# Designs tried in a protein design chat: VH-VL binders against q9nrl2r1430to1533. Part 75

Target 1, 104 residues: q9nrl2r1430to1533
Amino acid sequence: GGVHELSAFEQLVVELVRHDDSWPFLKLVSKIQVPDYYDIIKKPIALNIIREKVNKCEYKLASEFIDDIELMFSNCFEYNPRNTSEAKAGTRLQAFFHIQAQKL

## First folded at step 4 (VH-VL)

Design m47 (framework fv_iluzanebart)
Fold by ESMFold2-Fast, scan of step 4:
Structure m47 (fold): chain C 104 residues (1-104), chain A 121 residues (1-121), chain B 107 residues (1-107)
Amino acid sequence: as target 1 above (104 residues)
Amino acid sequence: EVQLVQSGAEVKKPGESLKISCKGSGYSFTSHWIGWVRQMPGKGLEWMGIIYPDDSDTRYSPSFQGQVTISADKSISTAYLQWSSLKASDTAMYFCARQYYDFGSKTFDYWGQGTLVTVSS
Amino acid sequence: EIVMTQSPATLSVSPGERATLSCRASQSISSYLAWFQQKPGQAPRLLIYGASSRATGIPARFSGSGSGTEFTLTISSLQPEDFAVYYCQQYNTWPYTFGQGTKVDIK
């Protein structure tokens, strides 16, 4: 990642965090509140972890950043049944992400 | 865009070792599971195993555990399937595929062209 | 291991006709089912995932339905390029397993 590329990742993460449908994705799922989550989801991730990686310049390629965000959505849809508020929020936020990611 | 390119056809004798490759491009190689599928001549498809290239976490189908080794070199975006000692029953087409991340899916969306392995007596 | 059973083994259809292929799982797999098309000498091509979601670039004539243990793939108006073998595959539980395939032949 170059300086301009890192700025784009930062801007996109901020827009995702501010979106009304970001609430299931802001932090890692709590093992206390959802005990079976980590038995089902092998590669857990959330926006706070992705933002930390952006701030530490850990993404070398735009595709790596995109893959982490897609993994976050994939985990949501794997764990949460389609009719849940989590899955519905994920569907809407993923659509928003796909539009914004065209700028990367 | 996304492409998986496999190594060329192999003709081997029973008892020989072999290592075939699958090179990914157009996506983040380390963030997607790569799987290997066997298709024996005139038969259907069988999952052999999957690997996550970032940490080399590997899962084998029970029928292939101990029969093959799956590995990956993330520095060159390449996954491997290896036999220590080939058998005539290993004659097959071998495909690699990457896992797709999306709603309701962890299926495999892009496939390599296949590597034909012929083991003759 | 989850066993996937496809029927019929072969299906003879004329161009322009509707084809319906069935896939059954030995236990519930929710909607974690994909359909693949394979033509002779080619790699499998993803058609449907999540039982009913059409993959990018797949024509609208292909549709999937079902949930739990019973699934169908429908080709509403079969084209000459659609003569192929079709596989269903569950990805609910490792090891992932394929059905034995349904060959769609010209009548």
Scores: ipSAE 0.006, ipTM 0.585, lowest interface PAE 12.9, mean pLDDT 87
ESMFold2-Fast, scan of step 21: ipSAE 0.006; ipTM 0.583

Design m48 (framework fv_iluzanebart)
Fold by ESMFold2-Fast, scan of step 21:
Structure m48 (fold): chain C 104 residues (1-104), chain A 122 residues (1-122), chain B 107 residues (1-107)
Amino acid sequence: as target 1 above (104 residues)
Amino acid sequence: EVQLVQSGAEVKKPGESLKISCKGSGYSFTSHWIGWVRQMPGKGLEWMGIIYPGDSYTRYSPSFQGQVTISADKSISTAYLQWSSLKASDTAMYFCARHWSEYGGLYYMDVWGQGTLVTVSS
Amino acid sequence: EIVMTQSPATLSVSPGERATLSCRASQSVYSNLAWFQQKPGQAPRLLIYGASSRATGIPARFSGSGSGTEFTLTISSLQPEDFAVYYCQQYDRLPYTFGQGTKVDIK
């Protein structure tokens, strides 16, 4: 994207990071603490990685940015049963993201 | 066909408790947010709050926080709005509405219930 | 919270004429704006979402425009069934908020 689109991505990522339900998504899952995670999740991603990609201008289209955020939520729902705190946080944060993404 | 059917009209006295219902059919009830909207006689629409029936997560308008409780029973595809102690100022038409959602997102209200008239008088 | 203001409060028009209704947000809601129609004794009916997209089954005479803080609903050729109250609603930020409504009356 353009300069204005990159600023919009930065604003949205900051809003996601500040959200109460961002805690499962701030950083990549530890291989030491959760050893089976990477056996199940083949494309791990987290908000800190997405933020770095935004800062390095790696997203050329809004769709690429949206795809990475959706991948993050998809990984959450694939690994975590729907009744877990992680899945519930993911559902609420994804709803917030969909509202904010309309600004992109 | 997608529809929301609400419970019938209620006539209550101040101080009484009340629970009204909104039953969804024709869609995945647990995958869409349900909102509640109040309309006082001769007045406009006021958004009260929402629930995600899949996990019963709720959000309220600050004006309605603590005044009402929103809940849902996903086994019977029904959402509820309840008062522990009614006031005359609660006299209004109450609507439930489905918020369109994709992947659990929260968007505009696309399908509405027919409304439940609640009258609270001496 | 975002305050939505509609104007005029009442609009009197004849069948076949154009009606133009305005909605203003106290801060930008981008295109996250819906329009609803309500007839006496009925539930509201979604007309427009995303500021300009017609909902399923809504006649082409209804159109929405605008973005940010200024929005317009236009009814190009009013039919007898179009006399109703119209509400705008922002769904950009919780709590969602409605305008106070514009009543479209027959002249």
Scores: ipSAE 0.006, ipTM 0.570, lowest interface PAE 14.9, mean pLDDT 87
ESMFold2-Fast, scan of step 4: ipSAE 0.005; ipTM 0.578

Design m49 (framework fv_iluzanebart)
Fold by ESMFold2-Fast, scan of step 4:
Structure m49 (fold): chain C 104 residues (1-104), chain A 121 residues (1-121), chain B 107 residues (1-107)
Amino acid sequence: as target 1 above (104 residues)
Amino acid sequence: EVQLVQSGAEVKKPGESLKISCKGSGYSFTNYWIGWVRQMPGKGLEWMGIIYPGDSKTRYSPSFQGQVTISADKSISTAYLQWSSLKASDTAMYFCARYDLGSSWHEFDYWGQGTLVTVSS
Amino acid sequence: EIVMTQSPATLSVSPGERATLSCRASQSVSSNLAWFQQKPGQAPRLLIYGASTRATGIPARFSGSGSGTEFTLTISSLQPEDFAVYYCQQYRDWPLTFGQGTKVDIK
């Protein structure tokens, strides 16, 4: 842990942000663009919020960090039908995350 | 003090309907998932499904989808498990449990005492 | 669905001995794994969550380890009150799934 562990989380978040399939996950879903999102998704989260939590040292365990990333993907699959570009991006990004998370 | 209190034992005949309850107290009922678990006599634990009382969102195990209905009444902090038509194979102990799946921390630490359901002719 | 497999089915141990129980997931559950104890006629009791974090009030003789697909529950010095059935449960993905249980019996 400590600094090394936080550096690993920051590095992984940066890699997720840079991935071609990160576009649905960069910021919280807009209520203006998607008015019913918050009727369906009760614990919204996005990469910008996760990165802020990493920088504030709010993750005490790697499992907490992983849980927030998995919550982000779970929200995507819950809201978006399987055939949407959002769900397809989420599937590919989640697979990438699982490979990279082996380093945690 | 967090507590889940379940309704009493039931003795039913095949084909009858049944609704059992799980009442939460000592916490914010609408902020935690309530799951249902079946345990057949002498067997292990089987997860049936779960409900988020704040909006009544449910998820079922594929084995129980269409066989039972999970619901909740947030005004009285009570979750329900319901059968439209009981079968002898529904004879089991049914547990409810509080679970938080959508936070950075996961807690699955409070269980009801169980409701014994016996279905026989 | 993620299938949880526990071994052994029954473990016979003398009081004061170490008991080691295994739980295997058919695919990675990361650290989203809990261990429960159930005594006859009682509801299950949470022992460990997050694969290795002891629940409040659980004695230090209980410890959990593992990540991904292989998990272990260890009872370092088994007490008479520890004879029970133990279940693992993954909470990584829907549906939530339990292992079939390991019965810890007196030798």
Scores: ipSAE 0.000, ipTM 0.542, lowest interface PAE 16.3, mean pLDDT 85
ESMFold2-Fast, scan of step 21: ipSAE 0.000; ipTM 0.533

Design m5 (framework fv_pamlectabart)
Fold by ESMFold2-Fast, scan of step 4:
Structure m5 (fold): chain C 104 residues (1-104), chain A 121 residues (1-121), chain B 107 residues (1-107)
Amino acid sequence: as target 1 above (104 residues)
Amino acid sequence: EVQLVESGGGLVQPGGSLRLSCAASGFTFSDYWISWVRQAPGKGLVWVGEIKPDSSTINYAPSLKDKFTISRDNAKNTLYLQMNSLRAEDTAVYYCARHYKYGSWGYFDYWGQGTLVTVSS
Amino acid sequence: EIVMTQSPATLSVSPGERATLSCKASQSVDTNVAWYQQKPGQAPRALIYGASYRATGIPARFSGSGSGTEFTLTISSLQSEDFAVYYCQQYYSYPYTFGAGTKLELK
């Protein structure tokens, strides 16, 4: 129930979540599925965390929001070799993000 | 088109053994974890186990670990389930299902049609 | 092991109605929950993963919500093809476990 005004950040996160290539980024990497991930990636982040920060009005500047999204992609490319499905999805989703971020 | 096709099911007597196969096509098999999930007639879904893309990690449901063995042959795009000491309670449709290799993904995005194993008593 | 409890066991509804299906975990699973639809004689079909994200090709009328121990699948305007059994699954901890299912049937 209820209605709410959607921010530009909320709208962009929703678009990213709905994109076919969002699957590596929707939630934090599981320690059970990928035990070495947190040994390599020191600042883990995912779209669900970014969305929560948007909902709690934790981003004061568009640059802070963009930095968190770019950190997410940077982590993907750091952990995953370039020829993996994850890195390929990340490359396409990052390009989509750059186009949509022009609206911010 | 992503496809997983199970085979090898059939009628087996109590105490017998069966080896099930799951043939994958339409995707890079070696990029995905694959699970076996079973479903007894008219009952719910029960996870049997999973295997990492490179076979270095295989996880089983604790009740089934000494009874079933999961393996894969990436060159043949095929997953296997070796079932030993079968009992009536092992009667089920056995599905193979794939997981994404990365992230918070234990969910099964594509499933095979299943193969029926009937253990007669 | 983590026990997933679905309710109700059976839900009788008519096309065009809203259906709300519940799934409770015996301990926190964060958002590591998926929902599957299974029709008679068919393999399960992924609907929702990560508690709230629609799988590829799934219509917008399906939505998921929840975190921790309580999860909900909502079908906003039932179509005739939606009458099926729905299972929730946690993939937070081994062994992965499924609920017993909710059967969505025609009134």
Scores: ipSAE 0.006, ipTM 0.588, lowest interface PAE 12.9, mean pLDDT 86
ESMFold2-Fast, scan of step 21: ipSAE 0.000; ipTM 0.586

Design m50 (framework fv_iluzanebart)
Fold by ESMFold2-Fast, scan of step 21:
Structure m50 (fold): chain C 104 residues (1-104), chain A 122 residues (1-122), chain B 107 residues (1-107)
Amino acid sequence: as target 1 above (104 residues)
Amino acid sequence: EVQLVQSGAEVKKPGESLKISCKGSGYSFTNYWIGWVRQMPGKGLEWMGIIYPGDSKTRYSPSFQGQVTISADKSISTAYLQWSSLKASDTAMYFCARPFYESGYTKYFDLWGQGTLVTVSS
Amino acid sequence: EIVMTQSPATLSVSPGERATLSCRASQSIDSYLAWFQQKPGQAPRLLIYGASTRATGIPARFSGSGSGTEFTLTISSLQPEDFAVYYCQQYGEYPYTFGQGTKVDIK
C-alpha cells in the first residue's frame, strides 16, 4: 500500500491501543505469565508488532493488515474461554475494529 | 461450601457405555475449568483432559483423545466423563478437579472431587 | 509431552526426621510445578504451587524449592500423618503431566 493507506493503518492501530479493551492485545503474551500459550497458539501477534509492521511498510494491501488484526482476535478466542475477561474484551474490541475498518 | 461431588461407583462389563458425573457447588460453575484425572489401581495420577463449562471448550491429553468424551451441562453445574465402549483397562479411580483461577492461564488444581471407582470385568 | 520423573520411588523415614523428595522435568517448566499429597482411598491434596508457594492450610514443615528442571519437596520434621504418596505436577505446558509418585513409608 500507499502513503495514505499506511497513515490510515497507523491511525486505526492508535485507536485500538487507546481503547479500554485493548489491554490483552498491547504486547505479545508472556510465557512467564501464560506458560502454555505458545503450545496452543502457533502464530502469536499483538498490537505492538502490528504497529511495527505498519511503520516498516510491511503491509502491501489493506487485507494483509486486516488479516493480522483478525489473527490477533482469533488467537484470543482460541486460547481464552468465552466467559473470561480476556475474551469479553476481545469481543468488544473486535466489534469496534469492524466499525473503524470500514474506512479502509 | 465450595465442593465437587462425583457420582457413585460403577461395575460394568467390557463393551458397555458409561457416563460419570462431577457436580460443582458453592462457586460460579461456568467461570472455572474442570479437569479429569485417572488413577489405575496401585498406580499414579494421569491427566485426561479439561473443560470450560461456560462454552464447553475442551483440551485432551493425547493418550485420551478419542478414548473418552468430556462434556458439561452448565444448567445443572455438572461435568461428565463418558466412554462409548469400556475396556477392562479402564478399571480405575476417576477424579474431577478445579483450578483456583477463573481465566485460561494457570492450571494448578486446588479443589478435588472424592473420586468415582469404575470396575470393568466380565 | 513433558515427562516428570520422581525419585526415590520409596523413601523410608522415622517420625521427626527430614524427608527430601525430588522431581525432574524433561524440559524447563520455570516454576510451574505443584506438589500433591495422597493417602489411600482419598483424593490428592494440594500442598505447594508455583514450585515454592504453600497452599492454604498446609503446615509450615512443608516447603518447595527449585526452578527449571529440578525441584524438591522438603518435610522438615515428619509427623505420623505425613506418611503418604507425593506427586509433582507440571502446568507449564499442555498436556499437563504428573510424576509417578514417591511413597513416604515409616522406617
Scores: ipSAE 0.006, ipTM 0.636, lowest interface PAE 9.6, mean pLDDT 88
ESMFold2-Fast, scan of step 4: ipSAE 0.005; ipTM 0.582

Design m51 (framework fv_iluzanebart)
Fold by ESMFold2-Fast, scan of step 4:
Structure m51 (fold): chain C 104 residues (1-104), chain A 122 residues (1-122), chain B 107 residues (1-107)
Amino acid sequence: as target 1 above (104 residues)
Amino acid sequence: EVQLVQSGAEVKKPGESLKISCKGSGYSFTDYWIGWVRQMPGKGLEWMGIIYPGRSDTRYSPSFQGQVTISADKSISTAYLQWSSLKASDTAMYFCARKYRGSFYYSAFDIWGQGTLVTVSS
Amino acid sequence: EIVMTQSPATLSVSPGERATLSCRASQSVSSYLAWFQQKPGQAPRLLIYDASTRATGIPARFSGSGSGTEFTLTISSLQPEDFAVYYCQQYDNWPYTFGQGTKVDIK
């Protein structure tokens, strides 16, 4: 992507970070806090990493950016049982993302 | 129903070995970390270390690294705190506590054992 | 390691009055902060987690607030059973660390 596309990705990431339900996604899951996470989740990702990739122009296509956001949600639902605070936050934030992503 | 039950009080001499226990019941033992906390007489609380019984993954606080061994036997839902050679300065109340492994809701230690008093004197 | 500092060391209040306890972290712990109550001869009891969420069975008179480096525990109408030592504890980074405690004493 171009300058305009990069700006759109940055705006969307900022909106996700500012959302009340972003707390499980702001930084990588700690191996100390959650030791089996990296045995279950093979492609860990978080909003701080996605934002860094946007800033370094690593997303060449909107689909690559969307894939990383969707991977983040898939990881959440794979690791966390559906009745957890993390899974509930992920469900609401993913719905918000799908609405915002229509603009990409 | 959900409980952590610790072994009874111990009176020891310097140089002796000791192993105290913390048994979980009423919950899935391997879904929780077990942490150990020391409280010296008249003093506050300090973290010693934690263990995740499902993987035998252990983390020690820097001040306790090499001073104690934390272990667990998931077949009997029991965690252990062990000294190879006790010192008078080990005289304290020792608590165990559980913490849910992954949930932000359970990131805090929610259930505590009653404590094991260890007295080390010559 | 993150150092937790509580103030005051001792707080003297009358039953029915409001008690306000402070906890400061040497660096940001976000909202990963818990408050515990300990009575003589007993294990610590979880009161508040995630800075402001009341644990199951904890009376509404207990409330927590704050984020980052400054946190407060408030007891809105102190009852006789509330005279105890209160500890804050961060769980953002290992090693987990406690404050030194605030003793809530009868005036």
Scores: ipSAE 0.006, ipTM 0.620, lowest interface PAE 10.5, mean pLDDT 88
ESMFold2-Fast, scan of step 21: ipSAE 0.006; ipTM 0.556

Design m52 (framework fv_iluzanebart)
Fold by ESMFold2-Fast, scan of step 4:
Structure m52 (fold): chain C 104 residues (1-104), chain A 121 residues (1-121), chain B 107 residues (1-107)
Amino acid sequence: as target 1 above (104 residues)
Amino acid sequence: EVQLVQSGAEVKKPGESLKISCKGSGYSFTDYWIGWVRQMPGKGLEWMGIIYPGDSDTRYSPSFQGQVTISADKSISTAYLQWSSLKASDTAMYFCARLRYYGKSWYFDYWGQGTLVTVSS
Amino acid sequence: EIVMTQSPATLSVSPGERATLSCRASQSVGSYLAWFQQKPGQAPRLLIYDASTRATGIPARFSGSGSGTEFTLTISSLQPEDFAVYYCQQYDHYPFTFGQGTKVDIK
């Protein structure tokens, strides 16, 4: 057989997706279910979109990948007050991301 | 308006394969997860797994990982639950349910009528 | 996995009485807790989500409360159509888990 190496970005996205606190970030927020979200958040993003960009080799620099992940967290903290379960999940997942991103 | 319609009752023998279906209508099928829930005769509800039809992302309960396959065909708004080889212990009512997901809440809001699967020799 | 425990297993009440059902989680599930009603031969019906939010079309006599590990479903004035099995379900952690159910039976 062959050997296949997953990109560091793919490995990191998979780890984020499997994390317990990934709930609010797995898919784009539904405009049908949360109509005011898109009035407040102008650059919506989620882990499924980021993973698709990784798979299509759209990130040329680690900084571009990191910027999209940080945008995802920034959107979470902008929309959700600090005392919400979403904001707390975002805080924990962001801390996990910062530890893993040191490998990039 | 929102409706989940499941396939009819099945009577099977151990070792046979089976695929049951759940067709969604009245909503955007690719915007909601579909879950499968088992209820054995006289018992409570057991979550088996969920699928997001838009990209076929599938999550299984550890108890059902490797026991069944969950899939979906978004072109016909239908989710599936499949066994390669049935056992008598698979005798149960199987429900599909739509899972509302938008980052804050994940709850089953609409349910199919159920598919009774009977496996006996 | 998170274990959901419901009590009592069976609650016998008369129409017009108050029924209080308990659901306990083996670890905190925040407010990510739903309640379902199931009648014989029927699919479950969503009553409450996010511990205390009543689903569309559910009568005001149904109310949910609690957070963390201790939750209650209250039916303030039990109607004949309310005799059913009630399940709690957590959706804070994978895998999603249900309680074993409480049967509300006629006295």
Scores: ipSAE 0.006, ipTM 0.629, lowest interface PAE 9.4, mean pLDDT 87
ESMFold2-Fast, scan of step 21: ipSAE 0.000; ipTM 0.537

Design m53 (framework fv_nezutatug)
Fold by ESMFold2-Fast, scan of step 4:
Structure m53 (fold): chain C 104 residues (1-104), chain A 121 residues (1-121), chain B 107 residues (1-107)
Amino acid sequence: as target 1 above (104 residues)
Amino acid sequence: QVQLQESGPGLVKPSQTLSLTCTVSGYSISSDYYWHWIRQHPGKGLEWIGSIYHSGSTDYNPSLKSLVTISADTSKNQFSLKLSSVTAADTAVYYCARWYDSGSKLYFDYWGQGTTVTVSS
Amino acid sequence: DIQMTQSPSSVSASVGDRVTITCKASQGISSWVAWYQQKPGKAPEPLIYAASSLQSGVPSRFSGSGSGTDFTLTISSLQPEDFATYYCQQYDSYPYTFGQGTKLEIK
């Protein structure tokens, strides 16, 4: 509906969500589908959680926002072997993020 | 935005088949999540009946497995419960519910209002 | 099947009281417990997931704790709107099972 003013963080999250390689990162990994994930990954995070934190103004510094995005990629590479479609998508999306993050 | 609504007959005779439908609005059942049937006996607790996933995969409570069928009609955004050979013990309020599964966040987040089913002659 | 046993079955308490409801699983279920509140004539509403995580929008006076087989729901300072029946649910394994419920009456 109406005219909305978006923050730089919100604009970047929207760009990440719309990227073809965002599919492993849109929401948290399912405990039912991947039961061992939460035994291995101690700080789970996903784009929907980061978006919610942006909307609630929980990031006070750009570095805090960047740290959460980097944690998301770090978790991906820790859990998923390099030859998986998840790891390959993560590599491409991380490169895209580094380019876009120059705006911050 | 997401709403679930049960519908079906309030009275069923013993030995007949109980048929209930859950209509979902504000979210497509062909998307993610499991869709469940849960009942509550008069003055008692909650009993899980079963679930369906958009692939058609179903899980049933073993105590009811031979009597229960859950199916989905994605074109109508509905899922349904059939419980055969009912007895007075099947008298309960029947709920449909969505099982939310987002990582460690696992719980029934949306429920229908419940429909009362009485089994009597 | 995993059996969930709640204690007490009912409790009467005054506004401002601290109330603890317990839930015991017949076998280890890690932290895979959710708690629900049900008011008369209404469907259950989620309060707690993963034994200790508070649902968005639920007042901070509600808290959950426990792991393995023993779990608790605590209301630190009862309010009149807390009149309800409370249920625990395990989701460690199929079939999903609920406790028998604890009715909380406050006056």
Scores: ipSAE 0.000, ipTM 0.589, lowest interface PAE 12.3, mean pLDDT 87
ESMFold2-Fast, scan of step 21: ipSAE 0.000; ipTM 0.543

Design m54 (framework fv_nezutatug)
Fold by ESMFold2-Fast, scan of step 4:
Structure m54 (fold): chain C 104 residues (1-104), chain A 122 residues (1-122), chain B 107 residues (1-107)
Amino acid sequence: as target 1 above (104 residues)
Amino acid sequence: QVQLQESGPGLVKPSQTLSLTCTVSGYSISSGYYWHWIRQHPGKGLEWIGSIYYSGDTDYNPSLKSLVTISADTSKNQFSLKLSSVTAADTAVYYCARGFYERSGYYGMDVWGQGTTVTVSS
Amino acid sequence: DIQMTQSPSSVSASVGDRVTITCKASQGISSWVAWYQQKPGKAPEPLIYAASSLQSGVPSRFSGSGSGTDFTLTISSLQPEDFATYYCQQYYSFPWTFGQGTKLEIK
């Protein structure tokens, strides 16, 4: 993306990282702690990877950035049943993201 | 040093509402993720009652959902349990506990109160 | 709800013994198991989280292992203060559920 789009992506990622519900999403799920995760989730992603992609100017369109964030939430809801703290955090953070993404 | 302390009446009559408060010291409730209530019936194991997230969102054990309310008062650094329409089956030791969640994930219930005994009888 | 079943319900042991307590979940819970020690009249004290991670201040003779459905708590060399009831707990899915407890008694 352009200079202004890159600034907007960085602002959104920073807001997501600082959000209290970001804890399931900050880093990739540990294979040691959750061995079956990578058998179920084929396109793992986390906020640290998305932030690195923003910093390297790898997103050319706002839709590409939004797709990666939505993949992160989709993975959360696919792996974690609705009654888990991860799924509940994901639901709240996704709602926050949808409001903030209207700026893009 | 983080400490949790339960308080409330030790004796409650059948059909009344049991009200317990957990006072937190050395840590702000709004800085932690989950705050739990657990009980233990005489001579039996542990039963999770429910929790409150620091945002105010609550989760209750489905077996108790219609009877339980958990709330938080951040100005007093307290969270509370109300259990309505109690019976003798609600006689137990009641514990409050901190669920410690950092940005890196789950760390379990790492700090517990000493417990308060509640007897439901006439 | 996920059921947690502990084995044995009680075990008799002597100081210096290696003691193993097992816990089985009714479905896969990854590594989301905690272990607690409870002495009569006292609150449970956390020992292990995430199946194998020691809580701060817990002696190194305690260790946890397992993933999926089968979990173990091991005490490598039993000390007098270790005689207590031990509980496993899953925190994979609400409602949180505990095992029925294993009472560790003096032989």
Scores: ipSAE 0.029, ipTM 0.701, lowest interface PAE 7.3, mean pLDDT 87
ESMFold2-Fast, scan of step 21: ipSAE 0.000; ipTM 0.553

